# Ledger of designs, part 3: VHH binders against TBC1 domain family member whacked (wkd)

Target 1, 363 residues: TBC1 domain family member whacked (wkd), of Drosophila melanogaster (Fruit fly) (q9vgl8)
Amino acid sequence: MATAPRSLDTISLCSTVSSCPDRNGFYGGFQRTDKPKEPLSKAQIIAREKKWLYMIDNWSIYMSKNYKKIRDRCRKGIPKSVRPKAWFYLSGAYLLKKKNPNVYNELLEKPGNPTTIEEIKKDKHRQFPFHEMFLDEQKVGQIELFNVLKAYSIYNPKVGFCQAQAPIAAFLLMHLPAEDAFWVFVSVCDVYLQDYFIPGLEVIQNDAGILEGLLKKTCPPVYRHLQKHKVEPLLYMTDWFLCAMTRTLPWETLLRVWDCFLAEGIRVIFKVALVIIGASLSRHKVRKTCTGLCETLAVLRSPEEHIVEEEFIINNMMRLNLRVEDFQIEHTRQKARRAKQKAQQEAESSGSGNGHRRNMPTL

## First folded at step 7 (VHH; from r2 with D62E)

Design s3
Fold by ESMFold2 at other seeds, fold request of step 13:
Structure s3 (fold): chain B 363 residues (1-363), chain A 121 residues (1-121)
Amino acid sequence: as target 1 above (363 residues)
Amino acid sequence: QVQLVESGGGMVQPGGSLRLSCAASGFTFSSYYMSWVRRAPGKGPEWVSTISDSGDWTSYAESVEGRFTISRDNAKNTLYLQMNSLKPEDTALYYCAKSDYEEWFGDFDYWGQGTQVTVSS
């Protein structure tokens, strides 16, 4: 599975297109599949759909008094017919839309920051370029993508626009009408991925440290291998987290991960990352071939197909029983480490007399 | 040849305790994560617990957390499951399992014949 940077030339040259879209709307690219999916029986699908519709009709009660049932049903997978509505409720977007009547339409009428508009225009055509919704500048999908991203940049000017947000917005538009997609997008960017997109990227650096600490606990040999070769987490996890896996996973796995992500939050992204890292590098014979940084990153960027398959990811993610306390402990440790790093950096700048610029990895 | 032999099953009343053992051979036991999986009558396999190769990390299914304790003795190539406060719902055939992955939990590629645990009055 590819985590490589997207480019129009590289993607176009390496991808073939079909005259017909696959069952998910893709004409080409790595997320297209011609493999049949073995579905549940029609009776099983109908039964799950009925359970979901009942929960949605009684949402406040389930969220407050029986959240575990919602979580467990998300982990089983949300039926395709119900998934858009379920995501709208899971994200809390239904409340955001209710609280903010007319706001989306008002934002659409505003001009926006010209520099931000230029950045959005450069990036929007690169999102899912082989999906039927985004093939053509005149397609409603491209127009809606621009509108959602522009509206968000005006809605939250502290963030504005971050390149990593475009694939999330595009992904949501594949499932939801534009205004609904906008409010789910607001919830994901401002609540689920809170402060990830603020310039300086301090929060993603903190979460990279949390991931490293969790890896040390769950898979020490892989942790030691990454330390030995100076493979810092930001080199492989930044795209995974900032884009919420939308550029990383095969389609069916991505849908299942998002079913869980909207129910359980960022912990799901951490767990998926730990599964990919652990499975990719846990075998000693694989680590022997990873003699340096580049070789190790190549393995993480192109995990074996079976590792990113739906059943493998979901089954192993659930076995990682990492509780909220485990994340809170590591969060506290990382805050302390960041405070020490800032104090050391200030002392080094005073002692050196040269000043120091820090470089950040790019998406 | 990987061999996993479970023992320690039996009949016990609700609220009782039981300790399962799994003797492992045919592989470097200390290099692998180990798991307990159970199969209740008429149901498919249910993951119970996993322990890391060193024993420093453990994970439990919600249904057993606080009641069951997984442990291992790498010098004796033996995996254990201490089961306390047993309920009728814990009645199952209990399997010791490992994956093909070294030092990671993976899917269950090898398991034994199982040991029966019956919790009834």
Scores: ipSAE 0.186, ipTM 0.649, lowest interface PAE 5.1, mean pLDDT 85
Fold by ESMFold2 at other seeds, fold request of step 13:
Structure s3 (fold): chain B 363 residues (1-363), chain A 121 residues (1-121)
Amino acid sequence: as target 1 above (363 residues)
Amino acid sequence: QVQLVESGGGMVQPGGSLRLSCAASGFTFSSYYMSWVRRAPGKGPEWVSTISDSGDWTSYAESVEGRFTISRDNAKNTLYLQMNSLKPEDTALYYCAKSDYEEWFGDFDYWGQGTQVTVSS
């Protein structure tokens, strides 16, 4: 059993790295909390667990006839004890695993691309370095992380490995056995975040434009402030979207957002981003202190603690009741803009995102 | 300093209509998003609808979408909620609310006294 973290020398003014993990397994870092969790009563937790177990036992019926109830229960938060199984079902990974019973093990037997393997080895050490599961290279967590990322790179050579995928895979391994985590990871990368990780990252650039259009609609003064100071969306939103918030949110908020994300798709990530942007910059007093690009970007990259708390994020995300049509309008605008740019360009080397469309399934 | 005064509540039969008003004073009304929030007996507050400072953007809770319409008149510093096709579950005390956030919806930091809406036969 680990009695001390391996990086004690990184302590600052006070003890920010503990000899004991918190309730979530963290010895340090911004996702560690010593704050007690004061959630629902024991009776309420048990009642919610029973409802979830019943839904899981009747999953096909609920998905076909009462998806709204699944969605609404995800928005209330999935009880910790059932969350891994709920995520496995929400993502559709249970079907992927059933259809492919030997594929993960077969992929692990393959050598993989040597360059890709070296990239994975470099990057796996950085994932949740103060979490008990990932403390050093010889821990089971880092071994399983390597295996999942290697297997995926062989499974989908169109993508191979993108560094932003490592925190997603690590996050899933904290909740699920390796093969189950692999199939959830495949679903997230290939369905929820379809084409995000193709080299060139063209789809994330298109989604940055969609985010700007939605911000213009929902919070024009913040939109104008960002334009005035030339704060381009890719400067702040890239990590949020590519890593599915896994490096951005406090732990409890991250779990709640993923409960919604696996049920409702990429629109959840857009809504969370809009809440962070809007809440961080909506006060005129704050915008007055943001006199340039650096000051404005700093505010977006370090949101006030209350803005990223569970109920603030979830409640305000729901108040951004953006419809599928709102996203379709912005998608169409970005597709037209890209087509125009491609038609006007000569001696052009880049491909085009005009043929790509965001899938936002509800599960 | 901030004052929000709701009016227009009353008793109505299922399927009926009501229009609520909220008179605002003590702040620059046209600079703030405004919201309607309701509280049924024995329940916590439920967000109903939000309108942007200019009125160009609106958002509704799923339970009222298609039946309720939020609007504002910035010249009169007044917020409105047109409620159509009313159901018994719409019975509640309705408040207009604003946050400390300028030009964003945020938390509901300021509330009026509320106006009662009762839907029964």
Scores: ipSAE 0.256, ipTM 0.690, lowest interface PAE 4.7, mean pLDDT 84
Fold by ESMFold2, look of step 10:
Structure s3 (fold): chain B 363 residues (1-363), chain A 121 residues (1-121)
Amino acid sequence: as target 1 above (363 residues)
Amino acid sequence: QVQLVESGGGMVQPGGSLRLSCAASGFTFSSYYMSWVRRAPGKGPEWVSTISDSGDWTSYAESVEGRFTISRDNAKNTLYLQMNSLKPEDTALYYCAKSDYEEWFGDFDYWGQGTQVTVSS
């Protein structure tokens, strides 16, 4: 199991990996595409860019008085040239940076927790290994990824570092300068995915229950199939939610989903998940071949290409016009279920000691 | 052969009501989610509403939520759309649609001929 350093000259020699990056910077992997993007006309692109730049110049007014227009333009897709700036504003990072002009650099000067630093170093090399920014340890992208993750671990010690955060930070660095990416990352981790990364991962478990309840409501036959084969949501949705789809979707779909996600929040991740689950398992011929847990998980973990294409995902998640009320109902149900479970566990523990006693090693 | 036949369209004043029907045949109607889709003059198709195979779950476009009600009668193989508080922007050719996906909403793979709704003052 010898590890070899990844370098540009090594990659240039590989015949199965392209010697040139694609338009998004990928030399290989599932997110690389050799297909040309079917473009809007030049006039349409320029018109959309102009509308976005005007909205950004008037951001406070649009956010307070015409948020629907921001949302609707995100749903159409943000033009590539404007997308980094749009994400910076959508996330609220522009205000965070403005209010904290020296904080990122001050955090970089601090040493950080040594065990956390070691965890970051091990994990950062795995992020987008075929992308030009992250090919080896000497690339600026690897240095910036380390810096953003270290700074965050010091900024929010309640979380520290969770491995699922690394692909999010790397993804943002592909679009934004390091300090801007840091503040978008702070917003995503602390607001959009609030408490997802706290040790114990209690919130993702609650959201797994919400996803299951929404699936039961919107597609009962698929829900029943998952129940029958004991396919618990955490087995397939954990990476989807914790990494905000950054490791799951083809690149162009991922960009479109994030355009919506930064505008509308976690509900977008729920809707994308429901589309993947529903489209993958709704057909009888597919369910017939999924005779157990492993076969069913395989289908969900490797969805058919057409299911994860841009227009299929965007159109079908819009048809899941789940109301804020639908999420609130499920949130309330999951909160009550967990409260009952805690009360029952306490009653069983106080009535009899049938729980597992944790051993402490001698040292 | 999937057949979808819409009816119930017409001309109505703003604020009025219409009830659309869609007679379905050539497939097991009760196994499919059904949708209404509309096409305004000079515009592309716009999803209006979807109903589950049992009728227990419904979803509406924001533009019609609170005004339109989708329903179905599986014994009669019929889909309905009750349209209340109609506005001029609701003027369109309304289609009954289904996907190839059983027990899921999917894309609109099969369409009827449509029924015209015109809201004019």
Scores: ipSAE 0.564, ipTM 0.847, lowest interface PAE 2.3, mean pLDDT 86

Design s3
Fold by ESMFold2, fold request of step 13:
Structure s3 (fold): chain B 363 residues (1-363), chain A 121 residues (1-121)
Amino acid sequence: as target 1 above (363 residues)
Amino acid sequence: QVQLVESGGGMVQPGGSLRLSCAASGFTFSSYYMSWVRRAPGKGPEWVSTISDSGDWTSYAESVEGRFTISRDNAKNTLYLQMNSLKPEDTALYYCAKSDYEEWFGDFDYWGQGTQVTVSS
């Protein structure tokens, strides 16, 4: 059960810190890039921006009558200038904010649970430590991160605070003003990742089983390799799913994946995971070098750079041909398997405790 | 090294059918996933369909699902695409493609010369 950020531990030995931020605000870390972005023509950028602005102005019509157009435009990538507003609408946060005027400000006035406040304070400093917004305690980004996480813990006390939520909130604050980021965060935690953060984390365990079943279907040789070496999905997928890839992907890929994720839901996270697993281990040459659990995990935790490039991820996840029915079948199978396991565990525990009984006398 | 030769293209009316073939050589055909990719005039490549090395798994783009059928004959080193209910938007140069990945679809690293499909009234 890992809680540490995989990306910082995995590549920090090779990272450098610059005196100037990159175009995305990073001074170092694996998400920093010094490579220039391939330019799109100004005409292409403007055309995409116009289509998005028109769609946002007619949002309810597109959501009810032409959702496929929304999805297709998300898959092409949302222009940087429009992306924050597009995410606000895609998540449904615009409706949440409209229906809940002043609720965020009211939550900020409340003291919060002291234990939860201490957990948030300990965790927020680890979020994007090389990004200009979060460099130290006095930065506005750190203050806003604390506020969003505190407000959420009061808003949904069933969840309170889970460490995996901090990178999601921080990521949203890089794009949105604090109150808007809060409502997108509420939508992501309570709808997109429903019940992921409830103490006990039972839903992520079920989703680990779903991922394994989908891998068996889409890439049987890799599935067999993982079975052979006893590489259980929770060992590599937990951070990917709980943090919605925010600690896993290079920045540009992460933005593209979130463009799709907010439109298509958790299925996108599953598809990205399957692409990483499949591409990392599908070559026999690579499996040959993975003679055990540790070697196999190392490959999955540090995928080759080309595998996590944006076009590779986006294009290959569409080729998986996984329909909603495929996910529902596996979901139902894993729920039944979990229920059977719990019943067997209770029967074994109860049976071991009831070994003593008295005979009835006869007259 | 790798050679992929597409054939079977032509001109058809909307609603018609065509069967494309791809002759493969220079690699162990039965060890690789194979794909069809198309390029409409003035546009970039669009993935159409992929089939696993054994043929037991197939995947289709939404635009062709239910109308196109990918298949392969590993004994003949040949990939096929049966195209039914053709539409004008299916007009494109069709390529068969493979990646460097074994037993996985990956990116399209090797392409044929393509075969033209034209759907017009």
Scores: ipSAE 0.272, ipTM 0.701, lowest interface PAE 4.3, mean pLDDT 85
Fold by ESMFold2, fold request of step 13:
Structure s3 (fold): chain B 363 residues (1-363), chain A 121 residues (1-121)
Amino acid sequence: as target 1 above (363 residues)
Amino acid sequence: QVQLVESGGGMVQPGGSLRLSCAASGFTFSSYYMSWVRRAPGKGPEWVSTISDSGDWTSYAESVEGRFTISRDNAKNTLYLQMNSLKPEDTALYYCAKSDYEEWFGDFDYWGQGTQVTVSS
């Protein structure tokens, strides 16, 4: 029979620090694992590596004429040895780097905004503190993390620096050389998570509404429970989306989700969120124990271990029947809702004015 | 004890149709999402389709969307899969499956013995 996961009573995740790193570089924390990975056979690994290297050598053709093959291979998981290069190509960073020779080094030479630099210095030490790359100030990882975040803040001054970006940049540096990581980071922040980090965070608020609408469609009893207890989406989903799950998922699951995310975009984050919400609250007995806001949030913020295991997440996100059209419908609904809200606010605040338009709300 | 018994498999020509049934017992059928899963020769299980407890929500793998229709009859405790426009790639052992999750699909914790579907030449 399958071996049950160890009880939390047996292992204290908060206090466990090892003298040697796990296979992913962690000395402690919830993303460290002592669980052996059940590997594919050597022949299977080699075959997958060869297929990936061939696709990379013919990238333009696959992207234009056989993108479904790329997507399907991402869903199976990218072999560890080729994953960094695959991410570099999937994100389009290879084109960004080619089109912008020397730009990263030029940005590093610039002083940057002093207030932004101070914010980066404060926040970079908190990223993956038990990972071998980020243990202390003298580690190359800390230096590279500062450099990538500073360069980005100069590259896109409309955003500057958002604290949620630091774990993304650190995560990429664990896999890629600094300049390559920078261009993947630019792509993620400016394309995949477009406008998420602009001050005011308007886009994430809109996407919270989309998530709620998709939850209503895919799991109505859970949607009704959240509505009953006034559990607004931003209370549980903000970190998931802004950090692209980098602070939420066990390491192996995170890698698999990013394999899909870089291929398919933000819809993957929506699907993973829906799986976590649905699996955490779908049992009637669990909802009965969640008698209020705090209890419900606790369940969502600390999902059971089996819910966040890699095969559970990947398999269940595929079972959501959410097409591009479903996201477009919800986007349109949220756009209409915001336009109606703005019109009502302007009508109420304008004071003077006559006519049917200003005396009655209009859809 | 959960029991799932699939039937309706057989040999069919490409482009043909076939209807699978699954008789369920040992649990409150109407409280659970139900799924079809298939296993092609030399491959692991592949999810095919899921239907909600009431039948008002359905989901399909991309490979079968538009060709397969999942349905259920809660009065008869029976799950169905209507398969149209069959292709050689659809050749597999088809299983009826459920999870321990109520009103959600989750992992497939219970399976039947399966019914063979073969799409020849």
Scores: ipSAE 0.171, ipTM 0.638, lowest interface PAE 5.4, mean pLDDT 85
Fold by ESMFold2, look of step 12:
Structure s3 (fold): chain B 363 residues (1-363), chain A 121 residues (1-121)
Amino acid sequence: as target 1 above (363 residues)
Amino acid sequence: QVQLVESGGGMVQPGGSLRLSCAASGFTFSSYYMSWVRRAPGKGPEWVSTISDSGDWTSYAESVEGRFTISRDNAKNTLYLQMNSLKPEDTALYYCAKSDYEEWFGDFDYWGQGTQVTVSS
């Protein structure tokens, strides 16, 4: 009697999908894996879980007096059983939820902006279409995704809804109950990716410049190759940053990167991006095959498998030990550049305020 | 054939200094990032420091930052590690390493034989 969901019909059109989900819930797509993973011993897993639970029970003390321990344990990878709770604490969502009782439920009762609601409805079915939680509109995952995105759009009407937020919210719902996921989502959108989703997208443009400056410093030959072929950063990095890598990385790497991202902030996304760019284009033979814009973008958008493996990304991110000062220098340069551009635009507008209406065509 | 030969290790008291050298041959040294990696007794390899092909960019593990200085002389095909304020936990076999990546540090595909550094009273 029951008909197949729309996402299952889509899956049946491709021979690259499986009838059985992998260990992470994927029936297909690039984030599905059948590769074995050698686990830690049961005793090692239990020991790490106990250390994490103890830190969570003493969170404010660790955050104030021993943050380095939290960061180092995140870098080792958070045990699967503890990861949802650890993310809830790392993001500060536990405090947001505690200080805002009933706010999520109150937001759900409001109608929301009709245009925004229609945008959310259109986009929610596209998130992780091969994952068991999001197969169709009747699955709890798509219902909760709509609710989280709607609640956020009402909570922060300055932003409303940006399509890049949907994969972040969906990703969090795979790990957390809806209200907890909402508060982690609020923290990610409003603190970690502060002002990324405001219309105009000015902050991501500034961060594109920062990324380019850091690439010039750390890997000049790759920087020169991108310059030669007119490969501007926004052409390849926009999805990486706006979606916090959720559409970019293999699943196990994505989890490890998020363990670090929630501990250390946006600098992790920059470092991961630099590893992908550097490793993908550092080999001279690869650069020889990238004779133009399209070839170069193809390499960056489909990195070799070994480059995006979790150990490679985490280890090279750590070896690319950029200091906070390195980021601040580039941030200051980009802030000054935009202020100068804004002042020139305002001066030109003021100086020509009468000109257009009082000018006659010279043609 | 890539060859990396470390030297300059020895015994030193805590707070002391040592300077390691790595003589490189069999490749264009000036085109490659170079790294120091160490292995303490009973432990796996630990990355210590990396220097770019030109020497203009350096990176250090947190455990050694401010105490160790990596440098290179491309005319002599030699990599250096100046180690100051040495601690007992710096005791290890120190290796010079490079990858197959030109102008990047990637995997450590080539290693020398190592030089022993021992810091004890």
Scores: ipSAE 0.489, ipTM 0.820, lowest interface PAE 2.9, mean pLDDT 86

